# Ledger of designs, part 32: miniprotein binders against Enhancer of translation termination 1 (ETT1)

Target 1, 377 residues: Enhancer of translation termination 1 (ETT1), of Yarrowia lipolytica (q6c872)
Amino acid sequence: MAKRPLGLNKANKSKKKKLDSAEKAEKAVAKEISPENDESAEPAPALTLDADEEDDMGQLESLYKNWTSSERDSPRILHGVVHECDSLLQKAKGEGLPARFHEIYAASLLDLAEFADKKKPVKKKKVKSDDVAPETSDMFVDAALERVETGLEQYPEDAGLLFVKSRALKQDIDEKMSAVSKEERKETAKKMISQLNKILEVFKLAQKHASTVTPAQLDVVEELIELSGALESVVKQSDISETTLVACEKFYNEILASEKDENTVKKAHRGVGTCKMIVADSLLDLLDDDDEDNDDTVELAKKNLKAAIEHFQKSETDEDGEFMVTLAETMIQYGNLFETESDDQKKWYGEAVKRLRQAQRLGVGKYDEMILELEDD
Key: E = the ipSAE of ESMFold2; O = the ipSAE of OpenDDE; V2 = 0.75 times the mean of E and O plus 0.25 times the DockQ between their complexes.

## First folded at step 14 (miniprotein)

Design b1 (from z5 with L108W; at its last look DockQ between E and O 0.80; V2 from the best seeds 0.73)
Fold by OpenDDE base, look of step 14:
Structure b1 (fold): chain B 377 residues (1-377), chain A 120 residues (1-120)
Amino acid sequence: as target 1 above (377 residues)
Amino acid sequence: SKERIRELMKKLMKLLERIEQLAEKIEELAKEGDPETVRELHMAIHELEYALILLAFAILRLKRHGSPEAVEELEQLIERLEDLIQKLEELLEKGDPETVRELEQEIWELMREIWELREK
């Protein structure tokens, strides 16, 4: 019986007897996190528990805030959060916990999944029954889904729980796609695409019950666009990405119509711009070089790239060199759809070159060759 | 068949020009109109643009693998898009937010039907 990680409290109703094996694997996870006594390790920054030790939820919020404000390079703080969640769950006997408890716990399990080993496709090798299967990322995602569902049974309209559910459902697709065999990959990808729309429905429900949408909550929608493209590449059916893309663009436009937070608005503009860019690229990929009737399709691609540039310019910042590259690439693509050596082409290449030079000054990439090509035209 | 598909794309581009002209009129109305009605009108414009993009992709796929029956189904869906654009044009003068939301639902139903044509 594989020990489940701390926080993977599946109520396995299974029989009384093997209590003794439960102590040894707690020691194994604790042993890998035991730093060897290198005397020179600066004392781990004392977790400033600004929360009153008497407020179990305030302590949990403080621990979770310490995680979210960290570089997130080590799961150490996150194991502390999950341990506190397990402690609170035991104290409360699973009853009377706030929605925020279930949210923090589920979110922390999702973050732990990123540090866990991915489940390898089950080659038919006899896994000996006695090998404690290593804790795999899918187990943390499953536990996060179970936790958020338990929260939503008590708090069905809680926006925080609904957002975490959307993230967990997205990450469950990634886990399923990582664990699938090459032979089943195409069929699994088809099934996963049908889940993208359900994730967006959960996200829309979350948004309806939220006062504001955070930039971190919008990362889930960005990741859905990326995942849609990745799944499409596996399926090789262009038909499926377009509904997810349209639904994501609609969602971003709903945010732009309602939200006032500058960072959320900038991220929503980037989101619309990305959707418009992918639409333009997909239209251009459907061109037939031998078809004289491409003009309308090229014009439709031009309109989408122009709209993408306009949305990206509304979200542009002088410090984001990576985004400057994305905007420059979109400007180049738009320039490529004008007549060679036209004033419009030269204009857009010139605007791209400005951004590539700025990105390069910020230490983002090297574009000297690309800049030369765009200046020689 | 190729000529019929070309005519569909040209019709779709004319519908896009009508949507763009509606978007400009809504921006003018935003100065004096009811803010809730103007918001819903902007959403309806975006939904019409989404339906149009889905139809454009459907047309481009038909160039590669189209049946005569699939061309007729696309003609009907483009006619429905034209009718929805015309309804939105009428709502610019006299629409209330609820009537615009009803139109948005009709546009979303059209988008679902365009999608279901790809699964066949």
Scores: ipSAE 0.676, ipTM 0.894, lowest interface PAE 0.7, mean pLDDT 80
Fold by ESMFold2, look of step 14:
Structure b1 (fold): chain B 377 residues (1-377), chain A 120 residues (1-120)
Amino acid sequence: as target 1 above (377 residues)
Amino acid sequence: SKERIRELMKKLMKLLERIEQLAEKIEELAKEGDPETVRELHMAIHELEYALILLAFAILRLKRHGSPEAVEELEQLIERLEDLIQKLEELLEKGDPETVRELEQEIWELMREIWELREK
């Protein structure tokens, strides 16, 4: 029966499929959205004629916050935001606009891409003289990249613009991967490594601003880890993941060194723990099963799993049952690396059982059978 | 030689122990030291760990598919890591934030060199 991992290892590896599933998320939103076809929509928020509030950027900020605070079920508010951005751009007539303007404009274009149809192979046999193709998600992503680059020409180190650029580059990879045949996926994924490197360069520049990090910017880092894993699964090259993981872990550690906000610190600890857990799993995947001496590699993996557990423990809350499962999974993985029936293995399985029971009490999952397996040792 | 590759992994594990000992010393310095210098020392430790992890992956891949030229380059990169660890050990008592930041840049250059070895 060998030293087999118990339980939950499959959940950690299922993230490698997210890139392939991006199409499914877009089916849940309204399709074929076009600015020209939005005749029935309510008017864009107008510049208010209030005597006390003559701030065009204040109006844009308010409208954008209405979007970000909404359920985001339809593009109605987004069309208003983009219309206001177009109005301000025309009013400027060659004058510079603030970095925040470019950030909102680019972010709104990226959000609109989520409502647009994916690019399809086009039948070549019919064209019209005034034939206008519907705007597709990749066209919105390209427009967002153009807008963010315009902003970065004048504000090259603006944190908001840098993270919108990272988000746009990530989405551009998704668009390009979805547009190719199965026979071309591996070759296309290899080309996307240069795009991943662009995102990593943006993160290196953004590290200068770690003390002013928003939750949305942390979400981009998590998405970068997922993107790295997805590309790795297509090209079968583990090094993509490890280079990205060390760059992301550095970013999280910069936050831990400087940030005092408790929620941000907890997210950074979860980020470091996740990076170390994936490093350990990747080391173990590279073992040569026929090699007679794997002891040093297993020891390195054990050290990374122990460090991951320590970081995860610093980010635990009484309210997050799903994270308790993640921590339990990591503890089981660590326990699996000890000798069967050893005191250390039993200790770490016991720690995992504590978290699984807590998660069940919070209504997260059913682990009765797994708990029995872990306790029967 | 396959034994050369095996010895490289053993050397990495010894270097990891030195890095762990440095981390313990930095925790002790944190109780009395300059906060900015301690922060940079923590970052340097993390970066040495990152470089060590990248070298471990490089060893594992060369063990499976390596060429004699790549093994020799890997040996040189491990010696580079050892030199950087030594530099940090010397900076613990007398380092200032700027000299530690310069060491951090050297460690990132080492990581790029390790990646370039993999691409060959």
Scores: ipSAE 0.727, ipTM 0.921, lowest interface PAE 0.8, mean pLDDT 77
ESMFold2 (binder alone), look of step 14: mean pLDDT 83; pTM 0.850

Design b2 (from z5 with W115F; at its last look DockQ between E and O 0.78; V2 from the best seeds 0.72)
Fold by ESMFold2, look of step 14:
Structure b2 (fold): chain B 377 residues (1-377), chain A 120 residues (1-120)
Amino acid sequence: as target 1 above (377 residues)
Amino acid sequence: SKERIRELMKKLMKLLERIEQLAEKIEELAKEGDPETVRELHMAIHELEYALILLAFAILRLKRHGSPEAVEELEQLIERLEDLIQKLEELLEKGDPETVRELEQEILELMREIFELREK
């Protein structure tokens, strides 16, 4: 049983965090930046091979590898990749290009959207009608969708194209949600709910045809979980995220059963843990203070939180301080469900403090006040 | 209404205990058993857990707007879950991957029925 004191138990208060779907959607919109100094229409040849020594797709693949291996803090490499894609498209007249070409092109356009401006209001009293606005993030996402669909017309079961399609469809929802007024947000969100299962089904189809799933490809599944929470917050229907959570957790467990790559396995463990933590939080949100059934519901939430902690611990590294905070917050939530001042509560608060101290040493944040509160000063 | 909902949750928690015991037995079987069969057994366990969680959410929402028809439908779905758990218990030592996959399809159908009930 978990009992919470009323009133004056200040020594063990802790913060619970439910994923704020609306806040995450606003953060995704705010991460978009404009490309600047786009005078680099073509990348430096130092990282490409001579055309006589390698085919055109080999050159494209090398350029794209430079991007994916970089810190991705500037769009300059992406501009080179897109320029090469444009050149290859014109040379082949758009016919006979392999699935990998369309995949790289669409993925690069999606990555460019992260650097693009959002559409700005048209300034009044423009002196010339031919003023060119910078390309906006939604335009890059639309272009990526068109490219991936062109590729899928020729290669309908290509795994790489399907992975990119799932990314593009998810980003398209973000762009549409960011573009509407507050009056339209609820109705637009309702329309986007119907697309959530489509995105996951596209991703599952991609996995069916893939030889491997990379940690980067799993980002879409995590983003889908966040998106479902964001839409749920806007629509205010609690059952939206449950469907997505079950489907995503099932997918993560399918990945764990195949055990493809150590980093993929760790990311899948984080995925399962995240799903279980959200389930526990959702169960606790449904509690009725006057309901005698709370003991069983709290016990189910405790089992999910413990399982989440176990999965998170299997994916924990000494290098990821932000994840240490996530794990610590989950441990605090779990500790809150024990009897006030119990040895179990103190144990789990202690485990959380260990992670908060490690995260602080890594420069992730300042947790001195929270640590003191968990340790009773 | 509150008492009937309380009994449904109590039943689910008993079923969860059986699922947990199955998971432990599968872990013992993994040391000696056919890897493909063990993998399918693990997936069936996860699917039973998902169905249980969906039923728990349905029960908790039912206490606010529970019609007699909806409560009875939930009871039938919980009995279906119990039957599937029993089938998995019987498959533990002699099941083959195909038979376990057939059970997984039954669990998927149960989850579809739960989703439809949640839509009203």
Scores: ipSAE 0.740, ipTM 0.916, lowest interface PAE 0.9, mean pLDDT 78
Fold by OpenDDE base, look of step 14:
Structure b2 (fold): chain B 377 residues (1-377), chain A 120 residues (1-120)
Amino acid sequence: as target 1 above (377 residues)
Amino acid sequence: SKERIRELMKKLMKLLERIEQLAEKIEELAKEGDPETVRELHMAIHELEYALILLAFAILRLKRHGSPEAVEELEQLIERLEDLIQKLEELLEKGDPETVRELEQEILELMREIFELREK
């Protein structure tokens, strides 16, 4: 009897219709996730519950640590975490649970949303009312938001809950943009852009109450930059990306001023570099080929690309071949703004070629054609 | 109108040179100055650079679709940026962390007004 997560059951309880239809839906979801008995699956490493069986929260932390330390390829461990959360919630009668309980439960619901089917845009066909709608990713995100809000009502200054709220609000935008029709996509994107700033405010509040910001928490800010660009492409209004971009760059500079963790500092440098690169690209996209007065705009783009390269070089590692490609591309863009065959252009193309050859040696890609083009100039 | 917009870009590039010179002076002050004041001064420099970038984008948009009234509003915003740079130059000699934070709030308000100009 796969008990439905109690978090999802609250949203559906508002409609008084009879208990009998719930049993049929449990059989459908359980059938598709039937792992074929491929006997060759090495026994999942024995979940060493290092936590004393008497500490319900210690068990939950151990289960969640096992999930976070896994390859995260299967929702099996994650369903175990959510089931333990449901068991604790029932035992506590919903009262006296720590902030960390609400954090783990909300985070685990967000991770379950990644394995769930995305909500398809409602085609006007009358889906018969009796088909139990499959659990869609949006339902897990909504349940995560409700869980983190319940935690924040008790613990309004808890940094862990505030970080999970920021992630949940970002993922809610992705769900809304996936579920929207083509006709409403532009208007929905405009509304979602106004929410990006609110997510960053929640993240700043989390940071204010945190002792340290983790690299995994900074991934939410990277994803906000990517989401801003994606939403801008839908809206086709250049005005909106710049406020989010400036706010993200400010946030990364606030981290660089306060944080001492090497990995967090490296990520913040990558973040500033990315913001400056996007600023440079946006300036270059605003050039008019017929305008003789482009020199100041090109110089401003050069300054931003130079600063991007300097930030990227501070975050460079000998093992990150993907980032070496990003840095090489930025160096090529900067080289392209110099005079053809100039010493500066040759220098930056030469620095790009070094990184492309290193990335290729790490097995990230093949750049032989691009290397030849940059060396023949 | 095109010549007036060109003059605005040239003015903005001169303001960028002043911001860059202030950044260099703050890096020198970081060796001997109050660490809290120096941190706030670095934040104020970054905020001035952000305001300048927002103004550059506003100028480039006005070059394509600008009204004379929007050009006058943009001139006033660039004058305010110049005044804020001048205030920061004065704070390098006499500034305390609280007075620098007050300036950062004025820069943030300028950035908001530059953003509101795009919605018009």
Scores: ipSAE 0.653, ipTM 0.885, lowest interface PAE 0.8, mean pLDDT 80
ESMFold2 (binder alone), look of step 14: mean pLDDT 83; pTM 0.844

Design b3 (from z5 with W115L; at its last look DockQ between E and O 0.85; V2 from the best seeds 0.75)
Fold by ESMFold2, look of step 14:
Structure b3 (fold): chain B 377 residues (1-377), chain A 120 residues (1-120)
Amino acid sequence: as target 1 above (377 residues)
Amino acid sequence: SKERIRELMKKLMKLLERIEQLAEKIEELAKEGDPETVRELHMAIHELEYALILLAFAILRLKRHGSPEAVEELEQLIERLEDLIQKLEELLEKGDPETVRELEQEILELMREILELREK
């Protein structure tokens, strides 16, 4: 078997992380902007739990739509949404607000956590007594969890609240893993494995009560797949990702069986393909170098990679150059499992080159040297 | 033990071929079959594939880190997978969504048992 370099998409993920520092600078500018005039100088509409909330929710929905339809590169709109939520909560004294209010509030707090500083690992020294410590991302996640639980006490089967809860629980794992020292990392990761099952249960319950699943809601499933791999690396327990992969692949196939929205269907195809690709990679990692009879395991990996490619091809677009690179990497991995310079290997390397050239034309990266290596003989 | 494990992997690959043949037959049935029944049949196929993949991982871990006592339990789970594949083959003509859902529950129970074996 021939080996070709993998990991082309890791460089692209690093570029997405660079937005974090630019967003923090914009947060500082947004903090200097004075709040809009407080509407409390004008009497609020009469406080009835049912009669006046419809008009207030319309305004909140419009503000939130401005956020969700934006590039989400600044917390300015989010601060406006949260301020409106605080105003509505105080006006209603927390009673009579619909499930959608709690959903928007919790989701907005969770989105704000992306712009906040991370909590530093605890040291052995005594904690400072300063009660004015800056807000950290874990505080926003905790507030979002409190808000969603408050909403679920009144609306225990609301799908929107349950979807937000699944996001919040996943983000809580990230916060807990970032808050511990290297010495505590493995033990903390072991505790977080049980939380993966809780997140999946909450997500499945949300799906049961939902009329549709949006592409954005499917992002949680993709993040669970990544998180399971990260926890597996820390704990060094190889069954973590495969358990999550089976559950996530089952979920994606349920979506493919019933969902009509084209964007959701395409994202589900990408989800199945990703699961199958990771299964193949995990099978190959378990090969015994000393065992001369690995043919059946390699064949199973090849079948999974071929199926992954087929699903990816059903979700391919002319605009997504990052995905073209993902598909090309999968094709290279598949080609590596054929005999060196075989017709099959050359065929699949050729298909990968086609996608790398398209991605390069879209400005995703520079693949000239990789393309030459793949086309060599 | 190592030879016994190789035979298990070979048997899984034969079962995969049967699952693939079932998937092909269901695709042909989809043109004229009851939509709900076809959907449940597709889901059962996916669940058989999931169970097969979990068994493949269990076999490979037994090869590296497993105990001899687990080999016999693994053989029994593979035989159960074969029985469930045969049940689905027989249900193809029946077309009853509720009976297919019952089979799906049996496959889910098999997957739970495979995961319990891997923890040992």
Scores: ipSAE 0.748, ipTM 0.919, lowest interface PAE 0.9, mean pLDDT 79
Fold by OpenDDE base, look of step 14:
Structure b3 (fold): chain B 377 residues (1-377), chain A 120 residues (1-120)
Amino acid sequence: as target 1 above (377 residues)
Amino acid sequence: SKERIRELMKKLMKLLERIEQLAEKIEELAKEGDPETVRELHMAIHELEYALILLAFAILRLKRHGSPEAVEELEQLIERLEDLIQKLEELLEKGDPETVRELEQEILELMREILELREK
């Protein structure tokens, strides 16, 4: 039985060449992750197969739950999940599988792409035809997209599949941007920006069919904002970030109007706050130092930074030192827009210093110099 | 041209003050109003704020590279934003959720037109 690469449905296009070469490729990928024999590897936590062992889908859910609940530092559990998916797919002859099967399989392929080598821009060297091209991250993303589309053909309104599609389309942009040559990067970035809107449309469709949005699903929207900024930096055209930003802020406000889960609401507040901060920064970047009529633009930036701080404060937690730094930086930016040595500036610098000192106590960064600068003003 | 652009920014800031006053009134209505109508009114406020931000960026870009024709097009878009704010002010007294959703579609169309101005 030709060992198919796990999860990669290679479209069986080309000819009957001999069976013998397939055994060698499996040995190569397994060798380079030589775990050094450090004897103190605590036994991998016993896969507590919960008692629904008789249901093939219950076993798959249990394996996937074990992955999602792990530190996610090793693809070992993921290879187990994908192997189970391949086994179920063969048993079912590809028919009668639930939406959740296609979701778990596609999501697990996306998670495997993070452990895979990124496709390098092919320098025109004739790769000899006989080198089995190593499994690259793009191949797992393509397989995830094919899997989620197969699920959506049967279950077009399944929220879980639509969320995984949104994640897969985002990751496909990252793969395309990593694989592109320096010369084509700007043109590719322009094309990828038009796909951000399509990802948001798929995400809105997912939300419409979802009873609740999970915090992990919201991470995809955060990553879309970051990706928008990264693509804009490549294109050097300010026009594009604003459409994605406005659409993301609208999405977060729709969540704030509907959701009651505390963690989802906190993430949505962070999302709105981030959008407001980026708007303020973009307004300030459009100032002309030689223009005496900047007051209205500065006031508009102040209003957005104030709103950002108010949203961030609603999402603040005593344990998240990284977020405390983000909030402190936003408070500093807001303080910088007041008159030097004003009571308002001192107030906001004082609030920033409190967060920076708290972050330092949590072991996040060192801000002693920045704290001194903000206290000496 | 610079004076005309400055007048546009001042008009936009006055429209922002009207949107902020509407937001405060909607928060007061949230205590006694229909929850569906109040939700749609909150969404319409956020959409007006988004349209206003897009217009602010368009004005700031015109300060650097504006044509007289692009300034006239922005004046018309700001007048449309003012008309939409006035419609929302009227809907606070008499609005139903469907009429508010119709206004949200008009705001979304305004936002599209503001974005199309950047591609020219």
Scores: ipSAE 0.679, ipTM 0.894, lowest interface PAE 0.7, mean pLDDT 80
ESMFold2 (binder alone), look of step 14: mean pLDDT 83; pTM 0.852

